# VH-VL binders against UPF0166 protein aq_448, part 40

Target 1, 96 residues: UPF0166 protein aq_448, of Aquifex aeolicus (o66756)
Amino acid sequence: MKEVLMRIYSSKEENLEDYINKLFEGGIRGAVVLQGIAGFGKGREFHSEEIEVLSYELPVVIEVVEDREKLLNFLKENRETFKNCYITFERVKVWE
Below, E stands for the ipSAE of ESMFold2; O stands for the ipSAE of OpenDDE; V2 stands for 0.75 times the mean of E and O plus 0.25 times the DockQ between their complexes.

## First folded at step 22 (VH-VL)

Design w1 (from t4 with heavy chain Y50E; framework fv_ofatumumab; at its last read DockQ between E and O 0.40; V2 from the best seeds 0.00; counts 0 for: pae E 3.3 > 2)
Fold by ESMFold2, last read:
Structure w1 (fold): chain C 96 residues (1-96), chain A 120 residues (1-120), chain B 107 residues (1-107)
Amino acid sequence: as target 1 above (96 residues)
Amino acid sequence: EVQLVESGGGLVQPGRSLRLSCAASGFTFSDYYMHWVRQAPGKGLEWVSEISWSGSDIDYADSVKGRFTISRDNAKKSLYLQMNSLRAEDTALYYCAREYDFWSGYFDYWGQGTTVTVSS
Amino acid sequence: EIVLTQSPATLSLSPGERATLSCRASQSVSKYLAWYQQKPGQAPRLLIYDASNRATGIPARFSGSGSGTDFTLTISSLEPEDFAVYYCQQSYDYPWTFGQGTRLEIK
């Protein structure tokens, strides 16, 4: 009954397909990729459709809602894949 | 190897303030939610407060909300509890406790506690 | 808030006997119940998490069972070091709460 929303902050360049494949192969309930139109990170360099020469520099967020224990075990089993990702967790209530 | 050492307790009059500290060692402090749990003399345990990895998510028991402030300094591997407007009912042994994993809900390591006595 | 009621308040038994400690919640806490042991002058020690899983280093004579509102801690054959106070704790809903404790003492 403890379910979590996980967000993985990335870009199209940063191994997005590998992340999605790992989630799928790991039996994660589902994942949605949201593409940002603008953003910046630690370096505070602004990225947007108006600034970027190619779309692969644009930010993306991968969202997953899953059982807390299953999701944490998945991340432990795939540590090398996700070790450099910026990841946030939120407690959620799933309507069922 | 995991160690939690509380300090800063003492005897104070009602209405005064104290600041408790908890020094952590033997683990990556910033990877854990931290908690304060207290135990009145001869009584059971009462959860007091929690703080997330960065300090962005904080919660308190109703009995202390508005008077106590939990904080952490990950660079110093330290947890704090600022206790204002102390009451006789706050008299207790205060424990620093580590939550095993995100939202696991149980405490796998505890300090030995620091005693706070609030009396006239 | 969720109230945990432990029974009995005091349990008097001899070494070698089986101890059964009860914890009842005022509403369902699913599996999210932990058990702790506390000896005089010491901090609590985690025994059981998620109702039935033994924590690292806890002897096999300790077992937990139950779900929802009714939970049991069982010590299959009491050792002298097992005489202590035992607390249950729920983490299903905030504020997290503890039971009032069961004192297990030598008969």
Scores: ipSAE 0.319, ipTM 0.801, lowest interface PAE 3.3, mean pLDDT 89
Fold by OpenDDE, fold request of step 23:
Structure w1 (fold): chain C 96 residues (1-96), chain A 120 residues (1-120), chain B 107 residues (1-107)
Amino acid sequence: as target 1 above (96 residues)
Amino acid sequence: EVQLVESGGGLVQPGRSLRLSCAASGFTFSDYYMHWVRQAPGKGLEWVSEISWSGSDIDYADSVKGRFTISRDNAKKSLYLQMNSLRAEDTALYYCAREYDFWSGYFDYWGQGTTVTVSS
Amino acid sequence: EIVLTQSPATLSLSPGERATLSCRASQSVSKYLAWYQQKPGQAPRLLIYDASNRATGIPARFSGSGSGTDFTLTISSLEPEDFAVYYCQQSYDYPWTFGQGTRLEIK
């Protein structure tokens, strides 16, 4: 239980750069941005490569694995940035 | 008021099965990790198993892996422990315990326990 | 697994005295150490979490300290109701483990 996997669900357009910058500036050890080929969010509007003229509205997941204490403190300090984000957490074991 | 009430304990022979239940009330059950912790007669506490909010993440102590199965029904606010292939060393008072939150790893509420006795 | 060793096994004191209980971890658990009180015939009760934070409703006479591998539970002035068994528990890594307990008995 040293580390936690955090997933931030977003899109290529909406605040993605800001989220990544906050993670970086916050000293988070790493973040990976995964682009989905299709999906839908809270508005239940479906987005896919076939529908979108440009890929900027495609689903994006930001994955972060970090020490739970560091991550918790980071989120407490950055509540405003991520207040409207859909975020999930999982307990993970890291192999080194 | 938070309440956890265990049931299902009893006397069984080695190799038999038993299913424990824990009825929760006074809180939003689905918002909490739940655990089983046992205490052999006159002995200390031993963590047995945990289950996440939806049951997607589960873990067990090595001593019970492959024999015990933890599950939950959030609609019924109930926690379960299916115990198979019971051994004498499984004899204990079994507590249902609530984990404080996702970040904590400690137990803020406990039931009064249900007794499991495994004896030939 | 992380092994927690509590000392002493038994502590005999009188009401009004100061009690000091120790818990040592086989490896660092950072701040992730909790203390529980268990009275005869009752379920454990959370006293301290994250090494030094008192749980809700816990009297001020209970305090926790330490980090890494060495932790201490202190009861500044014992009340009659404080005589019980005390367990430490690490919440640093799986599996969750408890100390073997310290029995605080009345002299």
Scores: ipSAE 0.720, ipTM 0.911, lowest interface PAE 0.7, mean pLDDT 94
ESMFold2, look of step 22: ipSAE 0.258; ipTM 0.775
ESMFold2 (binder alone), look of step 22: mean pLDDT 93; pTM 0.947
OpenDDE, look of step 22: ipSAE 0.465; ipTM 0.861
ESMFold2, fold request of step 23: ipSAE 0.216, 0.063, 0.181; ipTM 0.758, 0.723, 0.747
ESMFold2 (binder alone), fold request of step 23: mean pLDDT 93, 93, 93; pTM 0.943, 0.945, 0.944
OpenDDE, fold request of step 23: ipSAE 0.642, 0.171; ipTM 0.899, 0.803
ESMFold2, last read: ipSAE 0.082, 0.081; ipTM 0.728, 0.728
ESMFold2 (binder alone), last read: mean pLDDT 93, 93, 93; pTM 0.943, 0.946, 0.945
OpenDDE, last read: ipSAE 0.710, 0.197, 0.687; ipTM 0.910, 0.807, 0.907

Design w2 (from u1 with heavy chain Y50E; framework fv_ofatumumab; at its last read DockQ between E and O 0.77; V2 from the best seeds 0.00; counts 0 for: pae E 3.4 > 2)
Fold by ESMFold2, last read:
Structure w2 (fold): chain C 96 residues (1-96), chain A 120 residues (1-120), chain B 107 residues (1-107)
Amino acid sequence: as target 1 above (96 residues)
Amino acid sequence: EVQLVESGGGLVQPGRSLRLSCAASGFTFSDYYMHWVRQAPGKGLEWVSEISWSGSDIDYADSVKGRFTISRDNAKKSLYLQMNSLRAEDTALYYCAREYEFWSGYFDYWGQGTTVTVSS
Amino acid sequence: EIVLTQSPATLSLSPGERATLSCRASQSVSKYLAWYQQKPGQAPRLLIYDASNRATGIPARFSGSGSGTDFTLTISSLEPEDFAVYYCQQSYDYPWTFGQGTRLEIK
């Protein structure tokens, strides 16, 4: 089995719940959202918990571990939803 | 149309160096893992090396580790193989190959190859 | 490293006949087995990936089957252009390895 770790770099202001719902509806094994305490992206505007009075601009990372083929097919079928996301893949070994 | 064109092959003496190039066209070069695969005269195919999209992940066959260096230039859509300390067993036709998609492990497009001959 | 053994080394057949080529792996490679065709003076051409899926533009007469250690490439009715060398290749574990080839020639 070839498994990969996918990371979707996003923010709380983006439609985060929609991303998670799409992953769930698409049969992806699971996802975890990690909240960053600071970061910046394409706009090169710095965001941190000290600067943001509201939490909607803070960076988040959605992590998914899934079968390579299943995950790539999911992204193809949902291309419009994830087209503006910064996404990385890493090869992983899963103990279980 | 997808094209891969290798160059830089030739006749060299053992212990010398040679640098192969592969020019890519007809596809987004930076979206693909690229590979070198070689074929000794009258023999089968041997995977040599791979390089990731950005060049951050690189692997080699044991037979060439420490002697060969794979690299890429995405702006020039080019793949390279620096071959140092060449040996007679490195004599082969060297192919530039495209991996279909991340970690699929199979090659959907190949160049026509460039010949490397290592002899005294 | 995983060794792929192809048989027979040479297969002599006539156009219209059915060809059956075998590839055996030294350990399970799951479904991660590809087949390539190579004609003299040409680069390999991908025929089958993941044991049984035809690559784009490959005629329906080519089919692949098997899993684990035993794999088969079948050409249901040979055409004159099918006489070539065929290689299997595993992508289960590094390094990627190829079989030694089966030469399919005109009887």
Scores: ipSAE 0.271, ipTM 0.776, lowest interface PAE 3.4, mean pLDDT 88
Fold by OpenDDE, last read:
Structure w2 (fold): chain C 96 residues (1-96), chain A 120 residues (1-120), chain B 107 residues (1-107)
Amino acid sequence: as target 1 above (96 residues)
Amino acid sequence: EVQLVESGGGLVQPGRSLRLSCAASGFTFSDYYMHWVRQAPGKGLEWVSEISWSGSDIDYADSVKGRFTISRDNAKKSLYLQMNSLRAEDTALYYCAREYEFWSGYFDYWGQGTTVTVSS
Amino acid sequence: EIVLTQSPATLSLSPGERATLSCRASQSVSKYLAWYQQKPGQAPRLLIYDASNRATGIPARFSGSGSGTDFTLTISSLEPEDFAVYYCQQSYDYPWTFGQGTRLEIK
């Protein structure tokens, strides 16, 4: 298969639940949310556990491994949900 | 409308060099893998080379490795093929082709081709 | 490299008839097989990808089937513009390779 690792860069905001729900409802094989200890994005504002009173603005990465075709079709169908997300793709081999 | 226009073909002697160009329009060029595919007169299709979005990943057919160099200029929306040490068997119509979605390995748009003839 | 063998070499049919073209791979290519149409003096056109998906703008009369090593392109009812050379292509493993082509000519 032609699997792809997709990473969605975001923060611990309410939209995370929406992202996960969409991935689940879309039949994506799996997703993991990783919390970063610090980071910055397009706004170039630095966020960390030391700076933030609450953890809501800490960086998170959603990782998904899925078939290329299925993943791209999913994103096409859910453009509105992920329109403000920074997303990267990497070619991967799944060990079977 | 997606358009690919090849240029740079011609008649050359064996051992000479030639540089092909492909001008792209109608799509975000930097979002696509690009390829060269050639077709000898009266023959089938042969994949020649591919290049990723930024040019960081490149591959060649064994028949052209060490002699051909693929490159791209995303600002100019252009694809190139530098062909050195040309041989008679390199004679073909050379197509510029866009890959259908990244990592699909298919070619959804093709140019009209540019003819390369290598003969003494 | 993976070798694709197409059959028949030439297929002579009339408009309105059903055309069946075969492509066999020297080893399994899973579903990663495409079909192209090439008319004289024109560049190839993508018809089918991933064995059975029609490319954008391709008429419904074109269909692909198969997996592993055996694949088929079917044209349910030939139109005059369908007479051309057809190539299969695998995207399973580098280098990408094409079949030698099947010429579909008018009887």
Scores: ipSAE 0.489, ipTM 0.876, lowest interface PAE 1.2, mean pLDDT 94
ESMFold2, look of step 22: ipSAE 0.256; ipTM 0.776
ESMFold2 (binder alone), look of step 22: mean pLDDT 93; pTM 0.945
OpenDDE, look of step 22: ipSAE 0.362; ipTM 0.841
ESMFold2, fold request of step 23: ipSAE 0.235, 0.136, 0.241; ipTM 0.767, 0.741, 0.764
ESMFold2 (binder alone), fold request of step 23: mean pLDDT 93, 93, 93; pTM 0.943, 0.945, 0.945
OpenDDE, fold request of step 23: ipSAE 0.488, 0.480, 0.456; ipTM 0.876, 0.874, 0.868
ESMFold2, last read: ipSAE 0.047, 0.218; ipTM 0.709, 0.763
ESMFold2 (binder alone), last read: mean pLDDT 93, 93, 93; pTM 0.943, 0.942, 0.944
OpenDDE, last read: ipSAE 0.473, 0.378; ipTM 0.872, 0.851

Design w3 (from p1 with heavy chain S99E T100Y; framework fv_ofatumumab; at its last look DockQ between E and O 0.33; V2 from the best seeds 0.00; counts 0 for: pae E 6.4 > 2)
Fold by OpenDDE, look of step 22:
Structure w3 (fold): chain C 96 residues (1-96), chain A 120 residues (1-120), chain B 107 residues (1-107)
Amino acid sequence: as target 1 above (96 residues)
Amino acid sequence: EVQLVESGGGLVQPGRSLRLSCAASGFTFSDYYMHWVRQAPGKGLEWVSEISSSGSDIDYADSVKGRFTISRDNAKKSLYLQMNSLRAEDTALYYCAREYDFWSGYFDYWGQGTTVTVSS
Amino acid sequence: EIVLTQSPATLSLSPGERATLSCRASQSVYSYLAWYQQKPGQAPRLLIYDASNRATGIPARFSGSGSGTDFTLTISSLEPEDFAVYYCQQSYSYPWTFGQGTRLEIK
């Protein structure tokens, strides 16, 4: 299969639950949420565990491995949900 | 303008080795998957090998696996194909091809090819 | 491997006519199908990718359709420069494979 690794960049205080639910409801085979210890995004604001006020806004990456076409269709159907997300794709081979 | 220029082809005897090169220009070479595709005289196209942007992902057609080695030098914008234990059936025009996109798996730019002839 | 079978082997038509080329996959490749044009003495040129998307610079008279196992390349009105060999190629699973080609010749 032609599979890709999709990474959705977000933060803890953003709509993580909604993102996961959409992925689940969309029939995506799986998703993992990774929490970063530091980073910066579109607003060029640095987020780190060392900044107490921003501790709840640490970088979060949702990783998904799925068929390219399936993900493309999924994102088309859920554009509004993920409109403010930074999303990357990487071609991957799955070992079975 | 995107350009791919193959070199290194020639006439060799079976069992010998040959190293093909492909010089890329006109694009950010290090951002693209690169491929070798060959075409035997009067025949169709056969995918031979691919290599990812960083070189970490490599694959081969079964017909060349264990004998050919694909590699790249991103600093030199060059793609290579080390061909060992050459066989008569390896005779072909060898194209260097750029993958359109990591999502595509299609080849949007091709060189003019370099001819490899394996004959006793 | 996925086998792509193209038909017809040879298609003889005149300029201005409509050309319809077929590519059938031994198993579903979804929309991961490309078409290439190869003229004598030249390298292949990408025409269509993802079954129906025209590559950059490809004239509108070229169109691709299909999904799963059956695909079609259509040239609405043949130009003299369109007479060549056409290959389909799947990128769904390794190894990447090509059809055996359809030769479009002038009648």
Scores: ipSAE 0.161, ipTM 0.790, lowest interface PAE 3.0, mean pLDDT 92
Fold by ESMFold2, look of step 22:
Structure w3 (fold): chain C 96 residues (1-96), chain A 120 residues (1-120), chain B 107 residues (1-107)
Amino acid sequence: as target 1 above (96 residues)
Amino acid sequence: EVQLVESGGGLVQPGRSLRLSCAASGFTFSDYYMHWVRQAPGKGLEWVSEISSSGSDIDYADSVKGRFTISRDNAKKSLYLQMNSLRAEDTALYYCAREYDFWSGYFDYWGQGTTVTVSS
Amino acid sequence: EIVLTQSPATLSLSPGERATLSCRASQSVYSYLAWYQQKPGQAPRLLIYDASNRATGIPARFSGSGSGTDFTLTISSLEPEDFAVYYCQQSYSYPWTFGQGTRLEIK
């Protein structure tokens, strides 16, 4: 089995709940949302706790570890939901 | 249509350097892992090197590690292979190849190849 | 590294016949195996990936089977254009490796 780590870079305000719901409904093994304390993206707007305390624009990363084929098929089936997302993939070795 | 066009091959003396280029078109280059694969005259295929879509993950065959450097420029849609300390056994046709899908390790598009000959 | 051994080295057949090409891995590659066709003066062409899936545009007469260490490429009814060299390739463990090739010749 080839296992991959997928990261979806998002924010608390931008579609986060929809992404998690799609992942759950799609039978994805699991997902974890990690909160960032600072970051910027394509717009190069800088977001940090120092500047945006109490802001919903702080960065989050959704992490999924899943079988490569299952994950890629999931993304194809949900293309409209994820087509504009910044998503990265990494090879992982899962301790079994 | 997907195209990969290699260039930069030639005849060089052992110990010298050569830089190969591969120009990509017809697909979103920055989405794909890219590879160099070589074929010695009258012989089979040998994988040489891999570079991830962002350039952050790189792998080499043991026979070229430390001598060859793969790189890419996503803005120019170009793949490169810097070949230093060339040896006679590096003589081959060098192909630029696109990986079918993320980390699949299969090559769905290949260039025509560029010939590297290392001899005295 | 994983060694792929193809057999036979050369297979001589006529159009319309069935070709069976074998690839044996030195250790399990599970289903991480591809087949390529290479004609003289041309780059390799992906035929089969993940042991049994036909690549886009590959005719149905090509099929792959096997898992673990033993893999087979079958061409159900040879066409004149199918006479070429065929390579298997594993992508389970680095370095990626190819078999030495089977030459399919017209009899």
Scores: ipSAE 0.015, ipTM 0.644, lowest interface PAE 6.4, mean pLDDT 86
ESMFold2 (binder alone), look of step 22: mean pLDDT 94; pTM 0.950

Design w4 (from p1 with heavy chain S53W S99E; framework fv_ofatumumab; at its last look DockQ between E and O 0.06; V2 from the best seeds 0.00; counts 0 for: pae E 8.1 > 2, placed apart)
Fold by OpenDDE, look of step 22:
Structure w4 (fold): chain C 96 residues (1-96), chain A 120 residues (1-120), chain B 107 residues (1-107)
Amino acid sequence: as target 1 above (96 residues)
Amino acid sequence: EVQLVESGGGLVQPGRSLRLSCAASGFTFSDYYMHWVRQAPGKGLEWVSEISWSGSDIDYADSVKGRFTISRDNAKKSLYLQMNSLRAEDTALYYCARETDFWSGYFDYWGQGTTVTVSS
Amino acid sequence: EIVLTQSPATLSLSPGERATLSCRASQSVYSYLAWYQQKPGQAPRLLIYDASNRATGIPARFSGSGSGTDFTLTISSLEPEDFAVYYCQQSYSYPWTFGQGTRLEIK
């Protein structure tokens, strides 16, 4: 298998639960949500704990390690859910 | 040694169909995206189609969408291109090519090509 | 689609000379640019990928540079076997596209 690390960039309030649910329902082997302390996205708005009330708009990154083709197929099948997401792929080696 | 050998080319009339094959050897075929790239006589290179490892992910150039079908048989280590509704502008040498990596978009190995001529 | 324009169309040089080939993209392709060599009657051969990385087995005299929209393939000292057609290709977005080619001919 050709595994990749997929990163989905989003914000805390931006459909995070839906993203995780879709990944789970899609049979993705696992996902981890990381919360950033600061960042900015396509809107060029900077978000940080210093700026955000209750930090609801802090950046989050969903990391997934899975087969490349499986992930691509998953994203194709869930285009509407992830259409506004910034997604990257990085080749990884899995130690087992 | 990595080898790609195309076959199935020939002379056909417009509107007819042709099926190209590419036999792969010297590598784990199922580990690579495969592509068809064509070259009209005396012209440059044109990407035609790609297919993922299992065949579940496929893309085509707009010029061939709806007319060409790419497929693969990993057990036979073979790549195929079903060409329907052929046009004169489809006349070209057709290469099968191996992609270096997922989403790399680069082609590190090519066959010698098979010639397709569409003429009335 | 992203259009790649190569220049010059034909480059006439002698063995031992330095060759500089240009490839310009209609929009930024970042570093997702490859160069291929095609000799008469042969299939293309990958020379450079990611704008500046030599493919396996490619001599050191071949080098690639550039980013964004402007790219260059340089052959530091031409060998007789280097006279061929050279194509650039972008892998930034579908469809994958090639330049129209530069023919490097012997002067």
Scores: ipSAE 0.118, ipTM 0.787, lowest interface PAE 2.6, mean pLDDT 91
Fold by ESMFold2, look of step 22:
Parts: C-alpha cells; structure tokens; sequence
Structure w4 (fold): chain C 96 residues (1-96), chain A 120 residues (1-120), chain B 107 residues (1-107)
C-alpha cells in the first residue's frame, strides 16, 4: 500500500466547485484548497494579487492525501471530469 | 551507462547474518527508489524490499519483515540489505534493482546478483 | 496479495513463428502490469510497462495488451535471441508480485 499526495492545479473560476463535489461524492477522505498569490499556467497569462481586482483569477491547488489505489480508481471512474487537468502525485507517509 | 553491482553473498548456516551491498554508478542515485528482488534456484522472482530516494519510505515482503533491513547511503551511491536470522528458504540470488519512473513500480536496471546460500 | 498466473508454462516454437504468452491476475490491476525477459545466467530485462508500452531499446516485435485481469505478451516473429523465460509483474498493489514464468523454448 502507498499513500500519495495528489495536487490538482486550477483556478477559482475553473470548475473548482465541480472538482470538490466529485471528490466528496467519490468518498475521498478529504481535500484542501490552497490559494496562490501569483502564477501562470499553459496559457501563459500571468495573474497576481497586485493586478487582479478579484481573487477569482488567482491560482489554486487542490491537495488530497489518499491511498494510491483508491485515487487511481477514483480518477478512472471520473475520467471526463479530470482527464485534461494538470495533476501531480508524490508518495507520502501518513502518520496514523 | 547505468551499473548496479551487488556483493556480500556467501554460504552461511541458518540463524546467521549477512549484509549485502549494491554499488550504483552511471545515474543520479538519489533520484531513484531502489529495491531488492530475489530468485530461489529454479524458481521465479520475489520482491523483497523497497526504499525511497531519501530513505524515508521503506517496505518489506512479509516473508522477510522483522529480519531484513534495507538502507541506502546516497553520498556513497550504495544500497544495503542487512539479513538477520537467515533461513534455508532465504537461499536465492539477490538482485539490486532500480525503479524506473516515480510511482511506476517497474524495474528497468538490475545488477547481476549476489548468491546467498543458507544450509547446514 | 495479487497472484499472477502465467500460461502456458512452456511454449515450444521455432524462429519466425508468433508467440502469445498470457498472464492472469487474481484481481484487477488495471494497466499496472509489466513484462520481463530473463535468459539463463542473466538478470531480468524490462520489455513492457503499463501493459502496452515498450521499454527503451525493446524491438517492435514485442507488444503487450490487456487490462484488468487478462494480459498478453506477443512476439510477432521470433528471433533466436527471444528464447528465454518471461515474467509478468504487477505494480498496482503491495507487495509487488511476479507471475511464475513462461519458458519459451526452441522446437
């Protein structure tokens, strides 16, 4: 068994609520949304707090710590929602 | 050229200990999960142990848990297996193996192995 | 623990023939399945990873297919150097496990 940290790179305007709802409905143990102060993605449009009038354009990262097998199966079951997302994984140990 | 060279095998009596070493070269050792995999004479392959690139995450097969200890020294580019309380069923050729991609669980480079024989 | 069962145990063929080797998992491993080749006196060599991807330097005559519980390694036209033992291995769930092997021998 391996526990992993999954990170979904997104923005507040980009389907964030749908992602969280899918994670919750899919039985994932938990998710935390971290807000970035500045950043850019594939479109290479720079966003920062000094420029943006509203925080909705700022980058966010959704973090999930879960069992590797469960996460991979979850992503497969929700393929259409996540197939074009920028997602990274790293192996972690969970203190229990 | 990626190279993995195991050493430290030998003929020992049951209950004794051995320490295996694996010297790595030709790649950035600290970027890779490393494994021990063994093959008993005339038998198939059995995964033995895993260690993460930093050494913070370690796992063992049930058959060796509590008796074997995997470790690594990234400065010396070396992987180790301390084998205590050896049994006849531990007799095998022991391979040092490099895990390919992060998360892959597949082994793209193997050493030639070092033979451990446990018999009275 | 996921058990991988390979069939046949021994496959006797001639150079130029097509080889088909099977691996069945006791439960779904999705596509987390690799194939290795092992010649006498040598370490295993990674052929296929993630069920269907050829590892670096592996000739195109080797191909893998399948998902879930049933997997196949195909060698389209056997070369003399292909006669060896072949193992499948799953990396879906700990402990990592290997099949018992299929010996591909010259007829």
Amino acid sequence: as target 1 above (96 residues)
Amino acid sequence: EVQLVESGGGLVQPGRSLRLSCAASGFTFSDYYMHWVRQAPGKGLEWVSEISWSGSDIDYADSVKGRFTISRDNAKKSLYLQMNSLRAEDTALYYCARETDFWSGYFDYWGQGTTVTVSS
Amino acid sequence: EIVLTQSPATLSLSPGERATLSCRASQSVYSYLAWYQQKPGQAPRLLIYDASNRATGIPARFSGSGSGTDFTLTISSLEPEDFAVYYCQQSYSYPWTFGQGTRLEIK
Scores: ipSAE 0.013, ipTM 0.648, lowest interface PAE 8.1, mean pLDDT 86
ESMFold2 (binder alone), look of step 22: mean pLDDT 94; pTM 0.951

